# Designs tried in a protein design chat: VHH binders against Flagellar brake protein YcgR (ycgR). Part 73

Target 1, 263 residues: Flagellar brake protein YcgR (ycgR), of Thauera aminoaromatica (c4kar8)
Amino acid sequence: MAELSTPSPASPAPLDGGRGDELEKFTLRGARQILQLLQDLITHRGLITAHTGGGHSFMTAVLKVDEERGRVVLDPSPDPQANRRALAAPRLTCVTQLDGIRIQFPLVGLGEGQDKGRPALFAPLPAEMLRLQRREFYRLQVPLAHELSCLLKAEDLARKPVEVSARVIDIGAGGVAVVVPTGAAEFVIGGTLPACRLALPDGEPIELDLEVRNLNRQTQRNGTEQLRVGLRFAALPRAADTRIQRYIFKTERALNAKARGGL

## First folded at step 7 (VHH)

Design G34 (from A64 with D102N; framework vhh_7pa5_2)
Fold by ESMFold2-Fast, scan of step 7:
Structure G34 (fold): chain B 263 residues (1-263), chain A 121 residues (1-121)
Amino acid sequence: as target 1 above (263 residues)
Amino acid sequence: QVQLVESGGGMVQPGGSLRLSCAASGFTFSDYDMSWVRRAPGKGPEWVSTISDSGGSTSYADSVKGRFTISRDNAKNTLYLQMNSLKPEDTALYYCAKDFYNEWGSWFDYWGQGTQVTVSS
């Protein structure tokens, strides 16, 4: 019964407009495809993070698709402040995952009301939905046994340069997620960490620039905090991209064999 | 094939206790953080608690802190939620979730079918 500060988990960040042309091939605009994907989210109870702007988001789910009225019905947040922010926002960016498939879509014109006597949020059907499959967006939870690390070039609380060896917990084509002890360095969303060094098993560390995309603070049982940092590759040389993809593919094969009882 | 099977829900009176279990298969359980998420009629999904891959770190929503305890047994591929001092507000379908964190943030890679908890007199 100790009083401890505990942070909420970080929400998944939206994909930005800098990748618009590359993402067009993964964007669904057919009405039947959009309706089917929304129905799949209902059927599989897809948990959705809705971003309302200003770093705010809340967890929701699609309750139903009202095809006759051209709208989706969503669960409201249990937090009244989150609902007020959502209703005031010009646009919601909804992000979810379904069996390794990343799904993202906008909602504009959010309203509130009731569905069958229960509070609900509603919006017009999205005109487009982004659908990224695992084979097009390779990512891997890094096994603890691999002891994968990234040496981060950052600043401490006094704005002095500091090097932090961070454990890599996730790696993909677009970036990494790392764990850092809280207070070891300061991170600002949108900030660039130059000349960081990613250690992969097959050779010399890869030197690269990383952009901070998200932060999540977690308190350990002993009262110490750790920070999870999501980092985007700002620019990735072709040779480095090849090495990262090779590591992901090789490790995923080994993990699949292990999960099948030792094949 | 990832499978998460929740159990241990039921009906209890206010102030009662329940222990939820989640049996995991089809992935290396010890390599992933695990969470409990709940959904009640008229409310959106609410994150309840997370435990790190090793069990060394736990986090709780303010609404359940001090009453619920998350734990795991990596040798048995099982996640637990001990719920004490239950309130009517805890009535919900409880999901076991396999957590995923990357450059896009934190979300659930997979979740189970849920187990119903009802707290009423």
Scores: ipSAE 0.047, ipTM 0.499, lowest interface PAE 6.5, mean pLDDT 80

Design G35 (from A64 with D102S; framework vhh_7pa5_2)
Fold by ESMFold2-Fast, scan of step 7:
Structure G35 (fold): chain B 263 residues (1-263), chain A 121 residues (1-121)
Amino acid sequence: as target 1 above (263 residues)
Amino acid sequence: QVQLVESGGGMVQPGGSLRLSCAASGFTFSDYDMSWVRRAPGKGPEWVSTISDSGGSTSYADSVKGRFTISRDNAKNTLYLQMNSLKPEDTALYYCAKDFYSEWGSWFDYWGQGTQVTVSS
C-alpha cells in the first residue's frame, strides 16, 4: 500500500510492448550517440520546433552542446512570451528533421541565462532521442518552391462558413500539416473539415475529408506567430492515396539527387 | 492545467482483481484517445491498453488481453482499467496517459502521478 513519491514522467517516450516495441529500435539512449546527433543538428543548422504544451510551440536551434556541464544551449525566441511559456513548461517536446529523418527528443528543466554575453536557454542533455527510420512515420517537408496548398472548408469564430487557403508545410501517408493565418478560422480537435481541396503539382486538386488532430501556435524565428494545424486523411480514395504517395516519392528522389549533386 | 489523477492501486494476491480509475481535467476529455501504461521496477514503460475518444474501439497488449478491460465515462471525465486474474508480473506503477497524436503518430505527452499495483503471495 506504499504511496509513490516519485513524480510522474512528463516526457513523451517510446513504450515497451505493442506499439512501443516498434519505436524502441529507433530510440537512442547512449550518451555518445545523443551527443553526436545533437552535434549533427548544429553542423546542419537544423531548425527545431519546441512544443511547450497547451497548443504552443516556438522555433529554436541547438547553439552548442556543453559536455562538461551536461547541457544543451538553445537559441531563445525573440518573442518574450514564447520564452516565458517554455520556462514555465515542465518539459519541451523538440521535433526536427535531418536528411529526411524525423528526430524527436524531450527537454526538462529549462533555464535561462547567457552564453558568451548573449541570451540563451539551457537544458540538461536529453536522456533519449527518437530517430525515425520507418517510412510510415516519415513526413516530407514540402519545398517552398512547390507552393503546395490546401483549400480548407471551415468555420470562423461566429460559426460562419469560411474557405481558407492554407500552405502545406509537410505531408505523409496519414495526413498533412498546414499553416493558417491566426484568426482566419476556428478549429476544434477531432472536428471534420469536409470536401477540402489539396492542390498537388500535376493534375486536378484532390477532394478530401480532413480531421483536425492537433493545433499549435508556433512562434517563428522572426518573432511572428502562425497557427499550424495537423490534419488526418479521414477517408482517402485509392487513386488519391496513389497520387499523394507518388508526389512524396518523386519529391524525395529529387531532393536526394540535388543533395548528391551539390555535395 | 492538464491533470490526470490515478487511483485504485494496492496490494493483492495472485488471481485477485483491482479497478483503476483516472480523473482527467484541464482538457476536453471526449476529444482524446486514452491509454494505460505501466512501469515495472528496472524496466521502461510498457503500453497496456488504449481506448478511442468515443469508447468505440479498444486495444490491449498481448500480456493482458483477456484479463484487463479498459473503459471510459466521458460524462465524468474518467478512464478505468478493470484488472482480473492478476499475476506477479503485473506488479508495476500504472499511469493514465493522454494520447498525443502529431504528424509523427501517437505519443503520450501527459502522464498522471501513477498508482502502484503490487501482486504478491
Scores: ipSAE 0.000, ipTM 0.153, lowest interface PAE 12.2, mean pLDDT 78

Design G36 (from A64 with F100T D102Y; framework vhh_7pa5_2)
Fold by ESMFold2-Fast, scan of step 7:
Structure G36 (fold): chain B 263 residues (1-263), chain A 121 residues (1-121)
Amino acid sequence: as target 1 above (263 residues)
Amino acid sequence: QVQLVESGGGMVQPGGSLRLSCAASGFTFSDYDMSWVRRAPGKGPEWVSTISDSGGSTSYADSVKGRFTISRDNAKNTLYLQMNSLKPEDTALYYCAKDTYYEWGSWFDYWGQGTQVTVSS
């Protein structure tokens, strides 16, 4: 007999896909902490983007928290279709910012009504809220056209020193993810790769030590196996940190401009 | 620390004009796209307009297209919204917002306290 499908009590979409476990340490579940954070959003007139799924979203704000009924009260969208999508959605994923801190939380069981004679949306208080600084969550997906590379100082399968030029696929304040052909070098989680060289478009390559954080083996459509390696900056001089942050910022800005220009 | 301070709101009759300003500090203004967002309680927040970091491209909500003009002065770290042919439906608190784009769409890093615009006869 097959087992019955077990309902998931909560299955929030993890930030950057598959990172739910990594985000657990940034997740607030205390009722007082959740209430205080929602109240801070009210006090600072925080604007919220509510995602209803399928690429649809609308802007809202918290009008009030009704502690006695265990509910949050939200501004409806000026677009009636957005409100209908929200009410039909099994969950909303709400995303906002407060002083550079990313706040994300689910709302389930959305209803409509009135608050003080004005249209409003109602939902039970979220059971969890994610609270993290941009530096902790942001990973820039490196445009292929940038041809960003990192020269890795590693060991081959015979434990001999080898240099591997790896393509950088994402970059954040804390590290990079790279791709290498399977078998090009041996990587061990927790191992240190000293004196690697990160090539940014402007200026000399940055020399830095990298720690292996994760490994993911994938087979491409052409049958070639590749290894995705997550690397942490083990020690980063302030000048290097500034250059990396400038690259991330400049590239994010350019990508944001392309998205708005309809490219 | 990022600060956005809106000004220029007020009361105006239908068909009138207002010019909103937003003074930005605490970040490199010329490196970010900037937006105007408005909120009237019970109607919810509505995106109004965006301008690219250089000022080279602009976009507008259909409700304001042809009536509002967004502009910026990167030397003065200031964002503007020229509002012409104002309608009662334009009554709202207007926010200046520092913009960003992530994998699930556009959202705002920061916004100011807002400036109130009231259009009534």
Scores: ipSAE 0.014, ipTM 0.452, lowest interface PAE 7.6, mean pLDDT 79

Design G37 (from A64 with F100T E103Y; framework vhh_7pa5_2)
Fold by ESMFold2-Fast, scan of step 7:
Structure G37 (fold): chain B 263 residues (1-263), chain A 121 residues (1-121)
Amino acid sequence: as target 1 above (263 residues)
Amino acid sequence: QVQLVESGGGMVQPGGSLRLSCAASGFTFSDYDMSWVRRAPGKGPEWVSTISDSGGSTSYADSVKGRFTISRDNAKNTLYLQMNSLKPEDTALYYCAKDTYDYWGSWFDYWGQGTQVTVSS
């Protein structure tokens, strides 16, 4: 079912290298910073997915950093063919995670040899490493079929309490974007909506405080006006954060599996 | 510290069955979704199946639907894969994987050493 040139829906995919300036602010180029991050991967035994191109990848880990020779030592794949593909590749794209931070870096000039009598792969230290915190930029477009909603506790034009059921159109680590019916409530940028309820599948609604971050008026093709409201999660409890992340992950996986199954 | 140890692989003829086990340690097993991933010779890793942290939901790759059953025992920190009606194309190293959630994609924090399944007559 899976294309040979694409990774499994459950495998990490490398980020688009053509993002240019957007990713530059998250890129480490200092030799000492790169060395420290690689040492952190060794200390925490971080597992790395190394992409060799053509949809091929293998699991590896940094065994040590050889500062004298300016190189990193990697654990080879148990699959000899994967090692041959890696050695033939013009570059490896390595993807890993450390304490909720996504780390991605290239390795160029891969070689093979021995370390303390055991097979090993060697590469020059990377000149750059990408370090992304998950909450800094991701929004899942919520499928219409999910009918995901958030019950907002807001105020009407007379400052009286009102409850508004809003459709969730996107969701991320830091918040949601919703669509509200015309005239249903008054929203002020910077205002707090306390004790709102986010309805996720498989469980009771999550009670949370939301901060209004942006407002966008949209006119639909049929002439109907809608209000899009961007809402930030305020002081999200860990249990709620875990449920939201689980929903995002499972929905993304299901969308990827559906798209792949259709091919 | 974190360890995943697979077992139960072996050689079997087409149509046969095998039961794989994965013993987990070094983390709170009941807090994580778990997956089985396989790697056939000359191919990248292929996702096989996932089970939720409670065991309440499961999902399968289209190639194994109706033949494989994933299950878990949170009291024993153990993941299982029951494989029935095995085919030659199921020949691969099978890895137990701890699922990690990331907004840029899903990945596996930890993989075991794998257990070899060979379907041949």
Scores: ipSAE 0.011, ipTM 0.245, lowest interface PAE 9.2, mean pLDDT 78

Design G38 (from A64 with F100E E103F; framework vhh_7pa5_2)
Fold by ESMFold2-Fast, scan of step 7:
Structure G38 (fold): chain B 263 residues (1-263), chain A 121 residues (1-121)
Amino acid sequence: as target 1 above (263 residues)
Amino acid sequence: QVQLVESGGGMVQPGGSLRLSCAASGFTFSDYDMSWVRRAPGKGPEWVSTISDSGGSTSYADSVKGRFTISRDNAKNTLYLQMNSLKPEDTALYYCAKDEYDFWGSWFDYWGQGTQVTVSS
């Protein structure tokens, strides 16, 4: 019997292949750039997490690029069920890093076969690849003592307006992740929440439009369910951007000092 | 600069034991889940085990469950893998991997150079 292997099985995040408008400027579409980046991943033997949807993923690596046939060759999972899910998926979302840069790309039309007598997965070359420097995707885990909150303007199950005070669990230059009780509001990936209010430890709340980017159900130890919602800043005034970045840097510095000092 | 440095690999007979260590630096270790991943010649990478940021939860691949134990010491920024009842099929290069979960999804953003484990008579 095959065994299931998956990266970070303790973090059951829902996965989809969506990308936002803000990521377009970081997207590579040139054929030579894509080929070079894939070759760099081969050279550095990069570990790739391939998301197949429905919360499923597996570990892989690019074995080679077949430029003549316009395809990539990937290591299959040792778990036959993961391979079957991958082959049935309309797309894989592949995530890795190279020299501290986050790299993400889709693969569509996955097939199976052999490479040099060994099982392999094949896919056409991706039409696009995303490259993000750390500063562009940096996330600060928000200390519980800060009691950071965001007042969300959303809709309930009956599509009636509701306001939900959500705890902010992480924050970056591009957005926040919050937790809400299951059933407090309905969230749709790609949906916009207008005029939300982000409360930082000092100063006035920041009024923001937020776009829903991902959803992840969490089960607490006591069996209570919470929904983790990833939200991007749809438009951010320079003053608000400065305040958010200052909070992030100041908090990270304080956390580093606390860790160095003991507790 | 993020660094993950594995150690403790070696050669052992079937049924033997090894303890792997991973020294982490350049990030707040206690904020991240950590994993062990292995790669055998001619095979793709295989996830072995994960431990939560606090150490409060662990998970294992079925092939190692009951034989391997993952643990961490947040005060020392160190991840461990205790490997008991080793089998020839456990022969692989073992990597320490940093788990990243952000609003774009979950993935490994850093891993070490690996430490070689060889199980043979």
Scores: ipSAE 0.426, ipTM 0.782, lowest interface PAE 2.6, mean pLDDT 81

Design G39 (from A64 with E103D; framework vhh_7pa5_2)
Fold by ESMFold2-Fast, scan of step 7:
Structure G39 (fold): chain B 263 residues (1-263), chain A 121 residues (1-121)
Amino acid sequence: as target 1 above (263 residues)
Amino acid sequence: QVQLVESGGGMVQPGGSLRLSCAASGFTFSDYDMSWVRRAPGKGPEWVSTISDSGGSTSYADSVKGRFTISRDNAKNTLYLQMNSLKPEDTALYYCAKDFYDDWGSWFDYWGQGTQVTVSS
């Protein structure tokens, strides 16, 4: 088991991603509603990305819902390694889209077997499913000309405090993605970075707490490596939320106007 | 509104070639990685290939590596898949998919209706 061996990578965040009651209004907990939504995913042949932790994921789809046994049946990956990672994971975070709405749900207790003679993955029905409008998960790709930065309060490998100025590459209602040089700081998925400072073009930097959600090593076109860090806003004040949304809206409009001006 | 429209599928003999296209609208195409995904009869979805937003990097499933080439034309908002040395096992509905990266990692937030590729004698 994981607890009897080397420490496992941090598991994906719980369904609400640590946003507490903010996401409760978007959460389905009724058994009938969950069953109906899973059936809709079958009907629309929805492509599901299942995150297994440690930056790993695979593609799946719902094959059927077994109401009598209280389980969902999923397509396995054609990649055997992806299936092994999925079966070893304590939790899968499944993400898909239906009618422009983001659908997210956890699966715990994944097993393997067969459905009508074909390989399949099985899991208990999720107790909850999250439905988010695009605006809640949308991310703006930040123009390089804006030179958006976030001063991160992190720790080095020796757990000593370090400040890292990171370039913001995308931004949304729920967080930012930044790039940092490899080795600049130690990041732990699920860890909190307190009192970071997000610099927007308008006004003073916004002071906020950020939670590390994902890490991805990227090789640049010139061959250098950078670490891409996904960061979630923790308990964002209304004034800060308004400024971030205003920046996103104004930048989107400006980019759309520039593209149309090219005609 | 985001739309992805695939075309270029058809029937071809083993060893033949096809070129798929995907016309994208409703988003800034040059800002996103794009992928091709396929679904064969009685099988789940299989990722085929991904291309970075600039076109500077590509990746392929082992089953198609060396036979398929993904490319894009950001000026035309179009994604392509050149398929050579086609095999019967390549028979599938091929989808164009938009990559999206957020706090939980990479996932597909949109895909098209697909274009059918049938490889038979």
Scores: ipSAE 0.414, ipTM 0.788, lowest interface PAE 2.7, mean pLDDT 82

Design G4 (from A64 with G56D; framework vhh_7pa5_2)
Fold by ESMFold2-Fast, scan of step 7:
Structure G4 (fold): chain B 263 residues (1-263), chain A 121 residues (1-121)
Amino acid sequence: as target 1 above (263 residues)
Amino acid sequence: QVQLVESGGGMVQPGGSLRLSCAASGFTFSDYDMSWVRRAPGKGPEWVSTISDSGDSTSYADSVKGRFTISRDNAKNTLYLQMNSLKPEDTALYYCAKDFYDEWGSWFDYWGQGTQVTVSS
């Protein structure tokens, strides 16, 4: 099960991760810019993660851009089930990089066929592509020793309130990624989890609203399944924003000191 | 600058073994999940295996499960792939890839130039 084992977002997220007006300056909408960027992905043989929804994703790459027919040609997955999920999906969310720059774009209307006698996937050219410098999407990978957690207020499968203590695996200015046991709660892309509590080292837990952006299932070595959940900060208070940024800065500085012989 | 350098590829007969290595630099290796991805001639990229940042969790594509073992040495900033019972269909360029997960999801923010594995008689 390739898509279950790849730690990719399970369901398509909006192109901008819910920061539309803030990310507008990084969004390409010109046909020539989009064509050039897709061509750059071909030239650099970019590895693309395509999210098909429902906890599923697969690896692909751009084979070519067909300007005459207004479409992009993609490598299919070697997993037939992943291809069936992709064709059934209303939207793919594709994510890749060029020189550390995050490239993200949607594909709608996926079809299958052949290119040069080989199976291929086809989609209309994306209407927009997001291009973010590393500094704009920086995430601190939370050191295991920090035992950072977030108490999530969610619903179980019967739609009853449940509280889940989730381990924070990364944190940035815009949100966190957490790990929860599979089945611990029901998460819906775009849903809001109100009054969650983020426990940073030193000080009181921060109460905040979180929006579910991404879901990805993975299986641990002991056979236990876990769900990685991408969560965006909604309505973040200024004081909370300051504390989160200070934690990120302090931790990064400490990690840099160790990496440069301050061990 | 983030750098991932694969090595250990080569030519081997069916049923043989190879051990791939990936030397990582320019980031705190122990903070990131790492993956192996391959691309066979005329085919798209195929995810092969992932290992968690601590090394406590691993996952494999069905095509390699039971034959390949992913491991890491965080003290040496090195990722490994032990490949046993190699088949002709394992012929591919093998890439070391750095996982990155944010509120928009997981993706690979860096990968190496790859190391060629050829399995033939």
Scores: ipSAE 0.527, ipTM 0.838, lowest interface PAE 2.1, mean pLDDT 83

Design G40 (from A64 with G105A; framework vhh_7pa5_2)
Fold by ESMFold2-Fast, scan of step 7:
Structure G40 (fold): chain B 263 residues (1-263), chain A 121 residues (1-121)
Amino acid sequence: as target 1 above (263 residues)
Amino acid sequence: QVQLVESGGGMVQPGGSLRLSCAASGFTFSDYDMSWVRRAPGKGPEWVSTISDSGGSTSYADSVKGRFTISRDNAKNTLYLQMNSLKPEDTALYYCAKDFYDEWASWFDYWGQGTQVTVSS
């Protein structure tokens, strides 16, 4: 196949549509939140990689937000062909970062014109913006004192239902890692464990579906084997997500205060 | 910063073999499960294989089971994929990934540029 020489994007590729439903909790839809985030991009002079489809992209920046006309003003590419490609695209996917925070948003209806006598691109304000913090991917090491457990609904080697109380060793926005005695249950990667119960220190246990993502068998010093199981939250209700995030935040703050001498 | 650098790709004939490597830095390699994922032209990412932090357990996609072997050297902070009996359908960019079980981390931690494997006569 013939290849066109196009600049490689400096940022990672846009997230695929199949992950859209899972990204909903990180998506900003409030007009005020969107305006504030765009203003932060202007203030920090954030460089944006604009993907025009077909493997093509160009570097731009938000120059101005025109609230009165409901539009964002973008710096055009110095490459006329990139600008022509952008104007012909039905949608731009814009990807950038601010101090480790990944930001992604669509622009539809791109036009060209002038701002203060200089060439500019403009588009209607996005209806949504994705904001992914490194903290959202953080795995909190669960303090032993919290005695955090998850009641797993699994199967034994004979495929008979079994309930296993597993100790939660780490927890994040996307899932938990638990430890169980080897042989307590059989797990298959990609398998779903329905209606498991995650016990947090405050409130009733959270009922949730977990997908098995990885397995690791370790031999302890006493010769006993333990199985570490990585589990993804399959369908997390907003209320459950909020409670888990609150637990993570509160525990991080408490651990940080303790590390500083606990004043 | 977390960095994963894949290498060892190339062009090979059907039935041939390649060994991919992934050099890891910016994190404690021995504390994390590691995976290989691939992306063929016009297709979404496909999980290929996972190895536990200690190397004590491995798992494979059905499409590569019996042909590919994942391994790691924790002293060298390096992940490997030995690919035997290669087929045209194995043509893809191959990425190594950290924290496979965290869906958000697994795509976000595709820090490497990938290494291209092309199987053609």
Scores: ipSAE 0.000, ipTM 0.124, lowest interface PAE 15.4, mean pLDDT 76

Design G41 (from A64 with G105S; framework vhh_7pa5_2)
Fold by ESMFold2-Fast, scan of step 7:
Structure G41 (fold): chain B 263 residues (1-263), chain A 121 residues (1-121)
Amino acid sequence: as target 1 above (263 residues)
Amino acid sequence: QVQLVESGGGMVQPGGSLRLSCAASGFTFSDYDMSWVRRAPGKGPEWVSTISDSGGSTSYADSVKGRFTISRDNAKNTLYLQMNSLKPEDTALYYCAKDFYDEWSSWFDYWGQGTQVTVSS
């Protein structure tokens, strides 16, 4: 038997309907905006993952927008079973990206036929498309098992330099939240902590400047006080941004995989 | 600006071999998983193979297992696909694709102009 590494084709998960209120600001409903976005996907050769439900998906692309008939024309799957599932589904959820922006839209009333002698799938133009830029606001809750830490370069009450190893409890593209013992260092909102070190599981610590954005004191069950500190990345090198982004997304993939297997 | 440039395609007889290359620029190549995706005339894109950022893990579509080998050279920012025992059904335009991680999953976010592979007698 010649089984190699586990297959891992890219399969973007659709966003949950429970986020409806948060996503409204990012939803396009204008006919002109929808047509322009679909044309942009054609122009940039956007690869689309189409979800048919039940954990099934296939790769497709928008080949053409037929404004006269009010339809999009899509590449069919080379797998006939995937096409049958798509045609039987009450809706497809299509997910792609354009210039780092997540794009998601439903297609209802899928049909099959031919375009210029070649097999094609057809669907009415979507009534809405989601175009989501959330990088600045998303926060991954850091799994305890990852033991993520950030070495903070701060000052004590007497303004003397101190180093505090803080546990990272959440992380996003724009910053981290950490916990420190109350009194370990002085923090002021708007203050800068230079040359701090963020330790990710996948390599050497990342050196970065952090800005204090918020402070919350809390009392633990044992009576010990700790301080939750929200920190913004003040100036993030491209390589550091890429590593942080990769950690966040790989961790979410692993968490989503465990959730799907757990019932 | 992200750029992927595929090369190495051509015409071969069934049972022949070809080696595809993809030259990457505009991003830190060693930070990303890379894939090959193909599109046959009148059919949608089909995933072919993926290699991890370090080259330590590979995966393949069932249709190409045992015949194709994906590899990379991070010092040269280049991705490769060695194709052996080619069949007529391997006829397609082959694209190099950069894997991108969003906050929910991974996906392919860019592909180049592609390189044509034609397998015929």
Scores: ipSAE 0.000, ipTM 0.292, lowest interface PAE 12.3, mean pLDDT 78

